# Ledger of designs, part 1: VH-VL binders against q9m1h8

No score or structure here was measured in a lab: all are predicted.

Target 1, 233 residues: q9m1h8
Amino acid sequence: MEETMAEEGCCENVESTFDDGTNCISKTEDTGGIESKRFYLARTTAFEMLRDRGYEVNEAELSLTLSEFRSVFGEKPELERLRICVPLRSDPKKKILVVFMGTEPITVKSVRALHIQISNNVGLHAMILVLQSKMNHFAQKALTTFPFTVETFPIEDLLVNITKHIQQPKIEILNKEEKEQLLRKHALEDKQLPYLQEKDSFVRYYGLKKKQVVKITYSKEPVGDFVTYRCII
Unless a header shows other numbers, all headers, positions and changes below count from the first letter of the chain; Kabat numbers aren't used for antibody chains.
ipSAE, averaged over its two directions, is called F for ESMFold2-Fast, E for ESMFold2 and O for OpenDDE. V2 adds 0.75 times the mean of E and O to 0.25 times the DockQ between the complexes of E and O.
[cut] stands for letters that were removed.

## First folded at step 1 (VH-VL)

Design Ca19 (framework fv_clesitamig)
Fold by ESMFold2-Fast, scan of step 1:
Structure Ca19 (fold): chain C 233 residues (1-233), chain A 121 residues (1-121), chain B 110 residues (1-110)
Amino acid sequence: as target 1 above (233 residues)
Amino acid sequence: QVTLTESGPALVKPTQTLTLTCTFSGYSISSGYYMGWVRQAPGQGLEWMGTIYHSGGSTDYASWAKGRVTISVDRSKNQFSLKLSSVTAADTAVYYCAKDYWEGTYYFDYWGQGTLVTVSS
Amino acid sequence: DIQLTQSPSFLSASVGDRVTITCQSTQSISYSSYLSWYQQKPGQPPKLLIYAASTLQSGVPSRFSGSGSGTDFTLTINSLEAEDAATYYCQQYYSYPPYTFGGGTKVEIK
């Protein structure tokens, strides 16, 4: 029986989602450095996430191949080299920093060191820490000493972009007036606005915050556009 | 082809500890993301027992399994193992090991054939 | 934690029929990306059919499709074949841990 390309578990030139059943998955052990592949996947997802949040990201970073990544960062990437710092498209004075943390426990001393490292970064308005170890309560509390929001993601949460295997809905945060009108309409109709929890992976991916109301527009064939609203709780 | 093979005793006496091992072929355990154990009592549905991250640094267990189940990894042998203590007749089931593969699957995409374990005296 | 209820628990249908199986969640599974469907034939391990609620796994026939959002999800077999006699399970990954499976739906061919 002749072996099929899908049966082999890999395909040439695959930019695959697995929505039509014609794409394949690599099954072979990566003996060329699993660590570099893991950082490559997490960093690529981080750039995609930042692009989707409205940050200005370089197209070259979004199209970077694993081979190119390894040429730049090596088989054992230096964590400081992996950092991402990009401006918000609507306000270039506001920047976000993504920091890849090591496998050592994250303590109050780690957070203090981070304060020192970023002390000369003008315009920083948000930060994301990519974690390879858990933070204790004291370290988590120390994150509140930054003058901006600090989010954390286990590196495992960034190995796959959850939005790539579903329709990319249009997401709009309602302004104060739009939110008040929607809430008044729901109250008048004796309805409660549907909710999304802050811990939700979708909410975390887009960096949505408690009390925000979002309009989500799905394009689903054959029914056409479907609009829904969610309050973040 | 990626294959998962369960191995262990087919018969265990009540109060003993059941030990099952899952061996990976065509795929290194160190390249996997999650590896889990799911069981199925005769004529019943699927019951998740627990999962382990490939590094062994993170384990999750079903609520009923806490205190009875331990899952561990041995990367050098390309294996992960399940230990279930103080077995009873209620633990008679087919035991499956399964892996997810984050490159486009997101769920248990490969399963072992399953091994029937009977608990009887 | 999230629990999944499948309906019906059993159905009998003829080759060529359109079959629908539902999976209802006790909590909203947001964004619909955290639900999968498995097929299990007697004496065999489960086989992944659908992930992210509606994405067909490679190698799975196009007669299988998934749909749904929030609390209500559906697996459809558009034209049932004899080889489709199996038990079908839904599974959520929205709230992990735990992995939660539905109770299963057994499909028999008349």
Scores: ipSAE 0.000, ipTM 0.392, lowest interface PAE 17.9, mean pLDDT 78

Design Ca2 (framework fv_clesitamig)
Fold by ESMFold2-Fast, scan of step 1:
Structure Ca2 (fold): chain C 233 residues (1-233), chain A 121 residues (1-121), chain B 110 residues (1-110)
Amino acid sequence: as target 1 above (233 residues)
Amino acid sequence: QVTLTESGPALVKPTQTLTLTCTFSGYSISSGYYMGWVRQAPGQGLEWMGTIYHSGGSTDYASWAKGRVTISVDRSKNQFSLKLSSVTAADTAVYYCARGYYDSSGYFDYWGQGTLVTVSS
Amino acid sequence: DIQLTQSPSFLSASVGDRVTITCQSTQSISYSSYLSWYQQKPGQPPKLLIYAASTLQSGVPSRFSGSGSGTDFTLTINSLEAEDAATYYCQQYYSYPPYTFGGGTKVEIK
């Protein structure tokens, strides 16, 4: 019978400190409380991400507190009620839909069901699936049957907004003319520009696509702005 | 009822491009099927090369095959094709096409008879 | 990539014997245990025997069975017949691409 060693200033909630204590989730109500907070964090991050991508986001959604979220959605939110559908600010007829998936494995049948569910949603030009379960590869391939880009994010990737924790530069996607002007000026091809991987957290956050060229502006007061360019590979 | 038949040259010279065709019958490609290519060197095991999906025509390739292998589909002829560039003696193998089904599967339920390709000058 | 190791690589057994072939995965396979077994006779293409670790393909004799989960999978032939002389391969489709196959187990009768 040995107590876990703990000395001056040691954290009280160390792993395996209490065997019959409260260091694990064993009941539905405990699980539901954690799940509600997880949905709240992921949904808030999703709204912030969409705002940063140029979508029209309601400010009330960005300022929603956890207690307010639970008042609206409950401790066990219904997935369909969590969905986000917002228009692009520059072209309001183009909308993005964010769908929160359940904990069941996602299969081709799940994707086909989603097709049916969104069939009446006029103006969708993009979709994001927030995943709590692994999507098998055939389900991933079935996502190509949508007539627009479908992105997936494990819910874990949305529990924290990366742009708020690291000093992030401003990212602008170059249009066709801007890209051609840059490449012509330096006699460069896309492959000769410094690269940014398509799996990079920044690339995923902003929904950047392979072969796009982005202008990255670093702001450091008092020295001013520093600009660089990257090609997505 | 379902049949897959590979066709192509039995002998290919080093540095040339190997082109194989798989002709299928007894099912509709629009029913959610995909086609894989698997090869087997003499006395060796099975090695997956790549897969093509019917609906979007999207392809996946083994890491060693990227840049060397291209898989395509011709729906009007009920044919899948595999091109393997810059062949060497190490590419001598029996080449199979094999069918899989989207619905919660990743296994191959029907295989062609296989075609032996020898790379030799 | 998931790698699959089969054991034994070769076995010789008599008609009526119970034969067990093992397939070990370097990573845990989940979601309906995405692992299949194929039989290949000399000069013939592989034939699907079992998928989802334990589901017998239609038309395959009931003497064949599959079991296992996580990293350990087995193919069992409960009463070996002369026609079962073949090389057997396991294949995973959990972590794709790539599909990976085991190295094979050659079963000889006698």
Scores: ipSAE 0.005, ipTM 0.418, lowest interface PAE 14.4, mean pLDDT 79

Design Ca23 (framework fv_clesitamig)
Fold by ESMFold2-Fast, scan of step 1:
Structure Ca23 (fold): chain C 233 residues (1-233), chain A 122 residues (1-122), chain B 110 residues (1-110)
Amino acid sequence: as target 1 above (233 residues)
Amino acid sequence: QVTLTESGPALVKPTQTLTLTCTFSGYSISSGYYMGWVRQAPGQGLEWMGTIYHSGGSTDYASWAKGRVTISVDRSKNQFSLKLSSVTAADTAVYYCARGIEVYTYDAFDIWGQGTLVTVSS
Amino acid sequence: DIQLTQSPSFLSASVGDRVTITCQSTQSISYSSYLSWYQQKPGQPPKLLIYAASTLQSGVPSRFSGSGSGTDFTLTINSLEAEDAATYYCQQYYSYPPYTFGGGTKVEIK
C-alpha cells in the first residue's frame, strides 16, 4: 500500500493561504509573519481546549503574547518545538500529546513515523494532530493503529476559540452508574435522550466520544441556570 | 428588543457567489447566542442551511451546503454573513437569518429576520 | 436524519373552530421535548409559537397549545381567529445537525 501512498503523496501540494472569507485574520498590516501568527493562535486555542478538557496546562502558555511567542519560536517555528504534552489533572499518569503537522501530505508513512517518535512516551493516553494538509483515507485508517484515541483538527479550526468571550457551560461526562440512572429515570418519565453528533463543533472541542452522555449546565441572562443532557452519536 | 435584518443583492447571475449579511441589534455578539440561516424557495417550505456560534469558530452546515456555503461573523459590525458559491436557479429563495433560543443546545429559533428575496437569473 | 410529515397539508376552517395539525416523525423524538412549531403569515418570517413540544413562547396567545409523544405531535388552536390564517411548520432539534422542518400546513379562514 506504500506504492499507492507514494503515488498519491507526490501529487498533493497544500500551502497555507488566507481567503477573502476568513475572519480570523483581521489586520492586514501584521508584518511579523502570517505563519508564526497562525501557529500562535492555533497553539493558544489548543492549550485553552486542553485546560477545558481537564488537563494541567501552564498558565504562562495561556497568557503568552504574539511577540513573546515569536521571541521563543521565531517567525518560522520548528514544528517539533510546538508540540504540547500535558497530564490529565484527575490522573497525572495519563498524558495527551498535540502534534503540529507540516504542509506535506499525511500518509501511512507519516503515521508510522509518529509511532516511532512516541514509542518511549510512557503514559500517553490520547493524541491530537493539527493538520495543514489533507489526510488520505489510508492515513486516516492508520490512526486506528494507536492504542488510544487520535483526533485531528484542521489548523483553521483552531484559529478562533469557539468558547472565548462567554462563560463556558459546565460540562460533566456521566459515569456508567450516573448514565444508567439517568436513562432509567427518563424511561420512567416517558422521555428520550436527545443527541449531538460527533461532527458537531462543540463535541469536537471537548473531545466527546460516541455513547457518552453529558450533562450541560449553562447560565442565560436574565434567567438562571439551565440543564440539558445529550448522548453523543 | 432583538431585531435581525438581512441585506444583499436581489439579483445574482448563475455561477456567481451570493453574499448576504445579517445585522442584529439589541444584543451584543458577546451575549453568546448562535445564528442560523434558513431559506425558502417560492411556494416551498423551510430549508436549514447552516449555523454559526457567536465567536465565529464553530459552524455546522446542511449536507448539500458543504463546499458551497461559508458562514462568518464580524463582531465590530454586529453582523453574520453567508456566502453561497456557484449559484443556480435552484438557489432562488427568500433567505432568513435567525437566532437560537439557547446558547449551546441548538434549540428552536426564537427571533427571525424579515427575509430577503434573492433571484438567480441571467 | 429525522424526517417530519405534517397533516393535513391544507385546511379551511371558520373563526371559533378548534383546529389540530399533526406532525409525524420517522424516529421517536421524545415524549415531551425537542420539537417546535412556527407560524408563517404571507409575506412575513416564521414566528416561534411552541418549543420543547408543549412550551408556549412568551407573547403567544394561550389559544395555541402543543402536545405529543414518540413520533406523533400535535399543534392545537382551540378557538381560531381571523389573524391565524397562516402556514404552520413543525421542526425537530432532537437530532442535530441537521435541523429538519415539516412540509407545512396552510390554514385558511372560510
Scores: ipSAE 0.000, ipTM 0.479, lowest interface PAE 15.1, mean pLDDT 80

Design Ca26 (framework fv_clesitamig)
Fold by ESMFold2-Fast, scan of step 1:
Structure Ca26 (fold): chain C 233 residues (1-233), chain A 122 residues (1-122), chain B 110 residues (1-110)
Amino acid sequence: as target 1 above (233 residues)
Amino acid sequence: QVTLTESGPALVKPTQTLTLTCTFSGYSISSGYYMGWVRQAPGQGLEWMGTIYHSGGSTDYASWAKGRVTISVDRSKNQFSLKLSSVTAADTAVYYCARVSWEYDSTGFDYWGQGTLVTVSS
Amino acid sequence: DIQLTQSPSFLSASVGDRVTITCQSTQSISYSSYLSWYQQKPGQPPKLLIYAASTLQSGVPSRFSGSGSGTDFTLTINSLEAEDAATYYCQQYYSYPPYTFGGGTKVEIK
């Protein structure tokens, strides 16, 4: 046995292919392949998500077509080139980094490599990892060693922007004062408000955190707005 | 050569606190290992008690163990320890310390101490 | 919490036999198949044989193999040796904490 080898060949597990013995035909149908379209969709959704969270996003990135994406990044985009780093609109000193991870399992070594790569990024206050592979418990826990919140999204969760569907509500995070005012007015405790779990798709899209209270506004034209509140658990 | 060795009392009385120490050699805890405690009552199976990260800042405990178990690490002595409070006869077991390698994906407990029998009796 | 059930609890077999031990989980252990197998001989600590359901630990003889996914996992000894008389345990770390061990399977040589 080598030091750390899968029982299967490691290269066999890493290799992805569109050929299946019919590579010429596959290329005729989509020369950029499924891989580039997958990254295109996920990256576009990530930009939309960051815009909706209040980050300064270039309009050109939001309007990029698949064809334009492929002309810039190619059929097999380099992961490092896909990264997104944008400042918060209300405080440009605070930046968020989106990192696209490869298909290899994410280990503690992968997390340590990220620490080294971002060590010179002044102003980084949050990070998102877009995952194409499993992350074991040890790697997940190693994410807590960053000095800011690190979120993870399976790439599948970013292939469609859930807020683009009809009847998506407006989400607003209450500040400390607004939260306290609401609780006093309604004679409620945080735990007595209806809940949204941290793993809920809307909670994750907006990057909401445990103990925050959000105001959710549903618009039903012409009837008008319906407002509700949720505590994240 | 990786070795782990448990040390502590062989006999404790009900209601007392059991303290066990695990001394390790052949690796640095700072190399990204979890350190844990697993026990085994006579003739019974294995029962996980808790684990600690190398930095000593993060611990996880079995549900029944919360409030009764404390695990700590002393990197300068290459030791980590277990304190189990308010012992009863049900705590009579062989106690093992063990290491979890987290450098590699999905590794379980890869090295174990020899085990130390602790009897709780009045 | 995930519970693990091993079958059989006890088996007796001859040198050269193929032995299989099963481990059933109350919940699907998905994504990375976080399940390990341990061998424990009388008076000795457990020894890791297999992790991630099918990956053989370095230094472990190739006659040991693991397979399975979801809720059903198997440890196989393809040609039993006298030194393999021991109790074998499965353990999950998918839903950690806690780590959960199976009840054990005692293998005895005829």
Scores: ipSAE 0.005, ipTM 0.446, lowest interface PAE 13.2, mean pLDDT 80

Design Ea1 (framework fv_ecleralimab)
Fold by ESMFold2-Fast, scan of step 1:
Structure Ea1 (fold): chain C 233 residues (1-233), chain A 122 residues (1-122), chain B 107 residues (1-107)
Amino acid sequence: as target 1 above (233 residues)
Amino acid sequence: EVQLVESGGGLVKPGGSLRLSCAASGFTFSNAWMHWVRQAPGKGLEWVGHIKSKTEGGTTDYAAPVKGRFTISRDDSKNTLYLQMNSLKTEDTAVYYCARDYYDFWSGFDYWGQGTLVTVSS
Amino acid sequence: SYELTQPLSVSVALGQTARITCSGDNIGSKSVHWYQQKPGQAPVLVIYDDSDRPSGIPERFSGSNSGNTATLTISRAQAGDEADYYCQVWDSSSDYVFGGGTKLTVL
């Protein structure tokens, strides 16, 4: 919002900013920085998403304001500086890298360059590409050459954190043993579990993969928790 | 690249014992469920047993014909799978393959070793 | 115990379509995998999860699974396709079960 941007001004006396004619003009004239605002929103959502997936995220990144972001990265942020690399809380040797891609079409050459750039990143176990352009079939196939899962998100999908708008159940991914026990307990075949679509927004937010089984716990006060299971299709 | 190499096969008399090894490389062995599959000369594939990853309990399951005689174990520090075969019978004569089960029930056994021949004969 | 039944042999003419069946009670509710084995060689996974192909497996290989029968289909058969083919499932009571195998001959 423009009001929020005016309140984020560099002046120490924030409360007097609203009634200052000069500050009102400044707020009204901030028509630039749309690109930096998009990167700010997408990066903030990415950090929130990584926190929710169990990664160790610095609280300062989660509380960063648009004004502070612009102070650090400028009106036209350099893509390489926007990158996020954070460790998994349960296993700090495992890291995830978030790469912000440019507006040029992503090609096999782009993927090859990325391989070279990450070759010395010890402990990298997953990667997310934030896209501003189309990725052709050859580039998509080239992502399978990484020794870990690479997810892609159009930048538009990260401008709003969808989990902030809906009451969320607790989601737990079953490992192969837990899935086997579930199937044995109920004398089920693996295709008899109810499913969630891979393209579902919550499936993508939590980075759930096709064929994973999730335990979903709904809080139903005063009756208590209700548990259901879904296979990602 | 993913590789599995079996060793330890040979000729043994009925009632004898053998220990087979499967050396794994090119993947995170500790995350994999590992299987032993055998094939008698001129016959079909027969599942022998498996061992789960240690994070998933490290438990073993065996096919009925070998239960109580064979033991599967793993040494994650050496990236090696083992099959201890006791009280061997002539019907245990087969090529023994180790196979990787990395993902889940939908992925199948995606990598196999070349096999090692066990001959049980007097 | 759970059993999978395959024909002992199937013949196909060069360039024609071969179909190898795998029958089991309610097999359509299970994920079926197919392995190719050439003489003196280890098995190779050619189809997993009923119809998916591993990297390097030609599009000529396809699979289906419904009701009591799963089928491996090899279109435009080549001499190099001669092999034994095995289907496989996981069963909650029998663990991992292989079919008896089908010898494919390309005439």
Scores: ipSAE 0.056, ipTM 0.597, lowest interface PAE 5.6, mean pLDDT 84

Design Ea16 (framework fv_ecleralimab)
Fold by ESMFold2-Fast, scan of step 1:
Structure Ea16 (fold): chain C 233 residues (1-233), chain A 123 residues (1-123), chain B 107 residues (1-107)
Amino acid sequence: as target 1 above (233 residues)
Amino acid sequence: EVQLVESGGGLVKPGGSLRLSCAASGFTFSNAWMHWVRQAPGKGLEWVGHIKSKTEGGTTDYAAPVKGRFTISRDDSKNTLYLQMNSLKTEDTAVYYCATEYYDSSGPYFDYWGQGTLVTVSS
Amino acid sequence: SYELTQPLSVSVALGQTARITCSGDNIGSKSVHWYQQKPGQAPVLVIYDDSDRPSGIPERFSGSNSGNTATLTISRAQAGDEADYYCQVWDSSSDYVFGGGTKLTVL
């Protein structure tokens, strides 16, 4: 598959050339670059997603161009170098790790390797795996052995940022006091709090979890803000 | 980066005792099954024994030649594996490696190895 | 009690294919793993679960396992492939079993 990606990149996304080093016959071969472009797009979207979730993201990472990305990581980036580890703005002791997985099938063995690899990361409270291969049933269950929530995204889901294509509302998670106040108000008005499914694409983008109550603010000109509330199920 | 560093090897007389240590870093030591594997000079690899993770009971198993003479233990607070060798024989002369085990349904293998420490048993 | 048998040595010409065998009773029912060891160095895993490669091991290394024989195949042999190679299985009665090792010489 890497050879297919390289061949397609030579025809579609030529960013650099190979020179075989011979002085008699100098071969200039187009490099693939499709792999580096996919990682660039996915990593950029991941940073934007983490910023939108309230993590402290370096502005330089958000403004990185494809050419700059290739200068740093090359045509065939090392997966470990692509990893993202950033702290939550509201509590810098809590960090999230984004791990880019290879094209090999992900097994229980792969998950155990991750346990070992992250042992030095103090303060991890969440992890995201970016997948290029299907995860078998046993590997999926093994993700529950982490002491924090582990989300997975097929790399294809990160090649475009959904918030840039459709108008997304502002989302705020209510704390205990705010949630109690809202539920009390709804009870007095004989109202039922509406729900939102965990599998919904924007719920996944923002990393919302079951039982959370979220305040959703729609902002539209010239009408102004419209507020609604949802419980995640 | 995963590192395993053995220490404690040296010259000892037959019937003597020696304690080896293996300092581990770069992974969650407490979750790993740890092994000792030895290699006599100019000979092949030979499994010595293992200790399971605390969550899997922390039990030990030993190869027949060392059973009853060697004891494996671990200190998860120090990320250190130990091999206590008693009643040493000339046949125990070898480089001793510590190694980590990865296991799934296919069968266990050794992913990471230390550099080894030489134990010479000679009178 | 369970035993793995390897040839003591195998020679291969530069750029040619080397094959190292590991024989054991009904070894095809077990998962075979292969380690490379250079003089004065620790062993390095090169094949696990019969035919899978760890990250960083080139495609030139491949494995197979059926019946009573497992095979490590090294295609397009390079000088840097000179080493001792060990096969290893787990057996319920013998625990962890290594083959005797095969010295690969690249001519």
Scores: ipSAE 0.000, ipTM 0.382, lowest interface PAE 23.2, mean pLDDT 80

Design Ea21 (framework fv_ecleralimab)
Fold by ESMFold2-Fast, scan of step 1:
Structure Ea21 (fold): chain C 233 residues (1-233), chain A 123 residues (1-123), chain B 107 residues (1-107)
Amino acid sequence: as target 1 above (233 residues)
Amino acid sequence: EVQLVESGGGLVKPGGSLRLSCAASGFTFSNAWMHWVRQAPGKGLEWVGHIKSKTEGGTTDYAAPVKGRFTISRDDSKNTLYLQMNSLKTEDTAVYYCARDLFYEDTGYFDPWGQGTLVTVSS
Amino acid sequence: SYELTQPLSVSVALGQTARITCSGDNIGSKSVHWYQQKPGQAPVLVIYDDSDRPSGIPERFSGSNSGNTATLTISRAQAGDEADYYCQVWDSSSDYVFGGGTKLTVL
């Protein structure tokens, strides 16, 4: 219902930084180290991200403490136990899988092994790989052999939830019909909408793709709600 | 892996009716917008119409030459797309292709295409 | 109604660069897709969103789109590139529009 406006000077101020440097100097310290804390933070952020993308996430996972995480997964968590598989709230038949990769290099053979591991996972419509190692060019290209979108995140990118440190507007992805209606209503072509770049951290967090149009609602007192539209490039 | 297979083509007289089917496999059919595209012998490609995914209301749109005569429908339980053709004219003689247009794709490009089924409208 | 115009035919020598144009009013504001069709076969997507290649399409296929003209470029043309090529756009008033097709002959 609002008009599309050109936006200039968007703020991506992250108010605080993550402290990942818990030094383990004492050998008598038995509450675990950096490794378990990194997996805990990354997994928590992944659940928050999936919830924000419209997936059905167990509230217990979002409320899990570091101590509880360590009691379940240990100080050196087994990667396969960290995996997340949750359905879309709007269509429970569609699931997303988050796979935590090890520190070994990811090769075409690694991707082939993933194909075999997920062959019995019916309804899988998207996958996220959390990386602790470089993925070579051939492995990256091999990800296109999956029948759905596969995203990758360096584990470092998931240690902090960027949306928690700045006040974010409400983001809604327009479906294809809504995009058509918007373009018809304003006699616009899709290239005439203001743009957001695909590499932006916000775009990556929500898993937005090139050519998608997002409706952004800002809540600013005393002015009230303000709506704008952006196309991803 | 991902396949579309058309069937139901054949010879029909002007004014007659024919129903085409397109069997989909290897992808989540219910999420996809599906199209019919035709090609008259020795001529170019011509869009016939489409049907949106059920999640977007399952509405249909048609090209002007077929509007009011052709009806597109889908059965997501059978992964099948249909084209009901009524009041056929000699100008409707063509190979009919079904094609996928994924729900999340923005500008409507077609991949994959079926092999096509020939409809001949002749006396 | 929106219309796309393509040349009827284009010839290219083996190993040379072929350019196939697709003209439409302000086509640069639209996303252009290209299909290859060999005799007796279904069309195959070779370029989408102006310049992106589907998996399996060689890098010698490229696309551009600006102003009133979109172009499919086929570098180092091979005998197997002989086909009809169709451009296609979506238009808010005309829905899905195809060009008339261009027959590429590799000499």
Scores: ipSAE 0.000, ipTM 0.469, lowest interface PAE 15.1, mean pLDDT 82

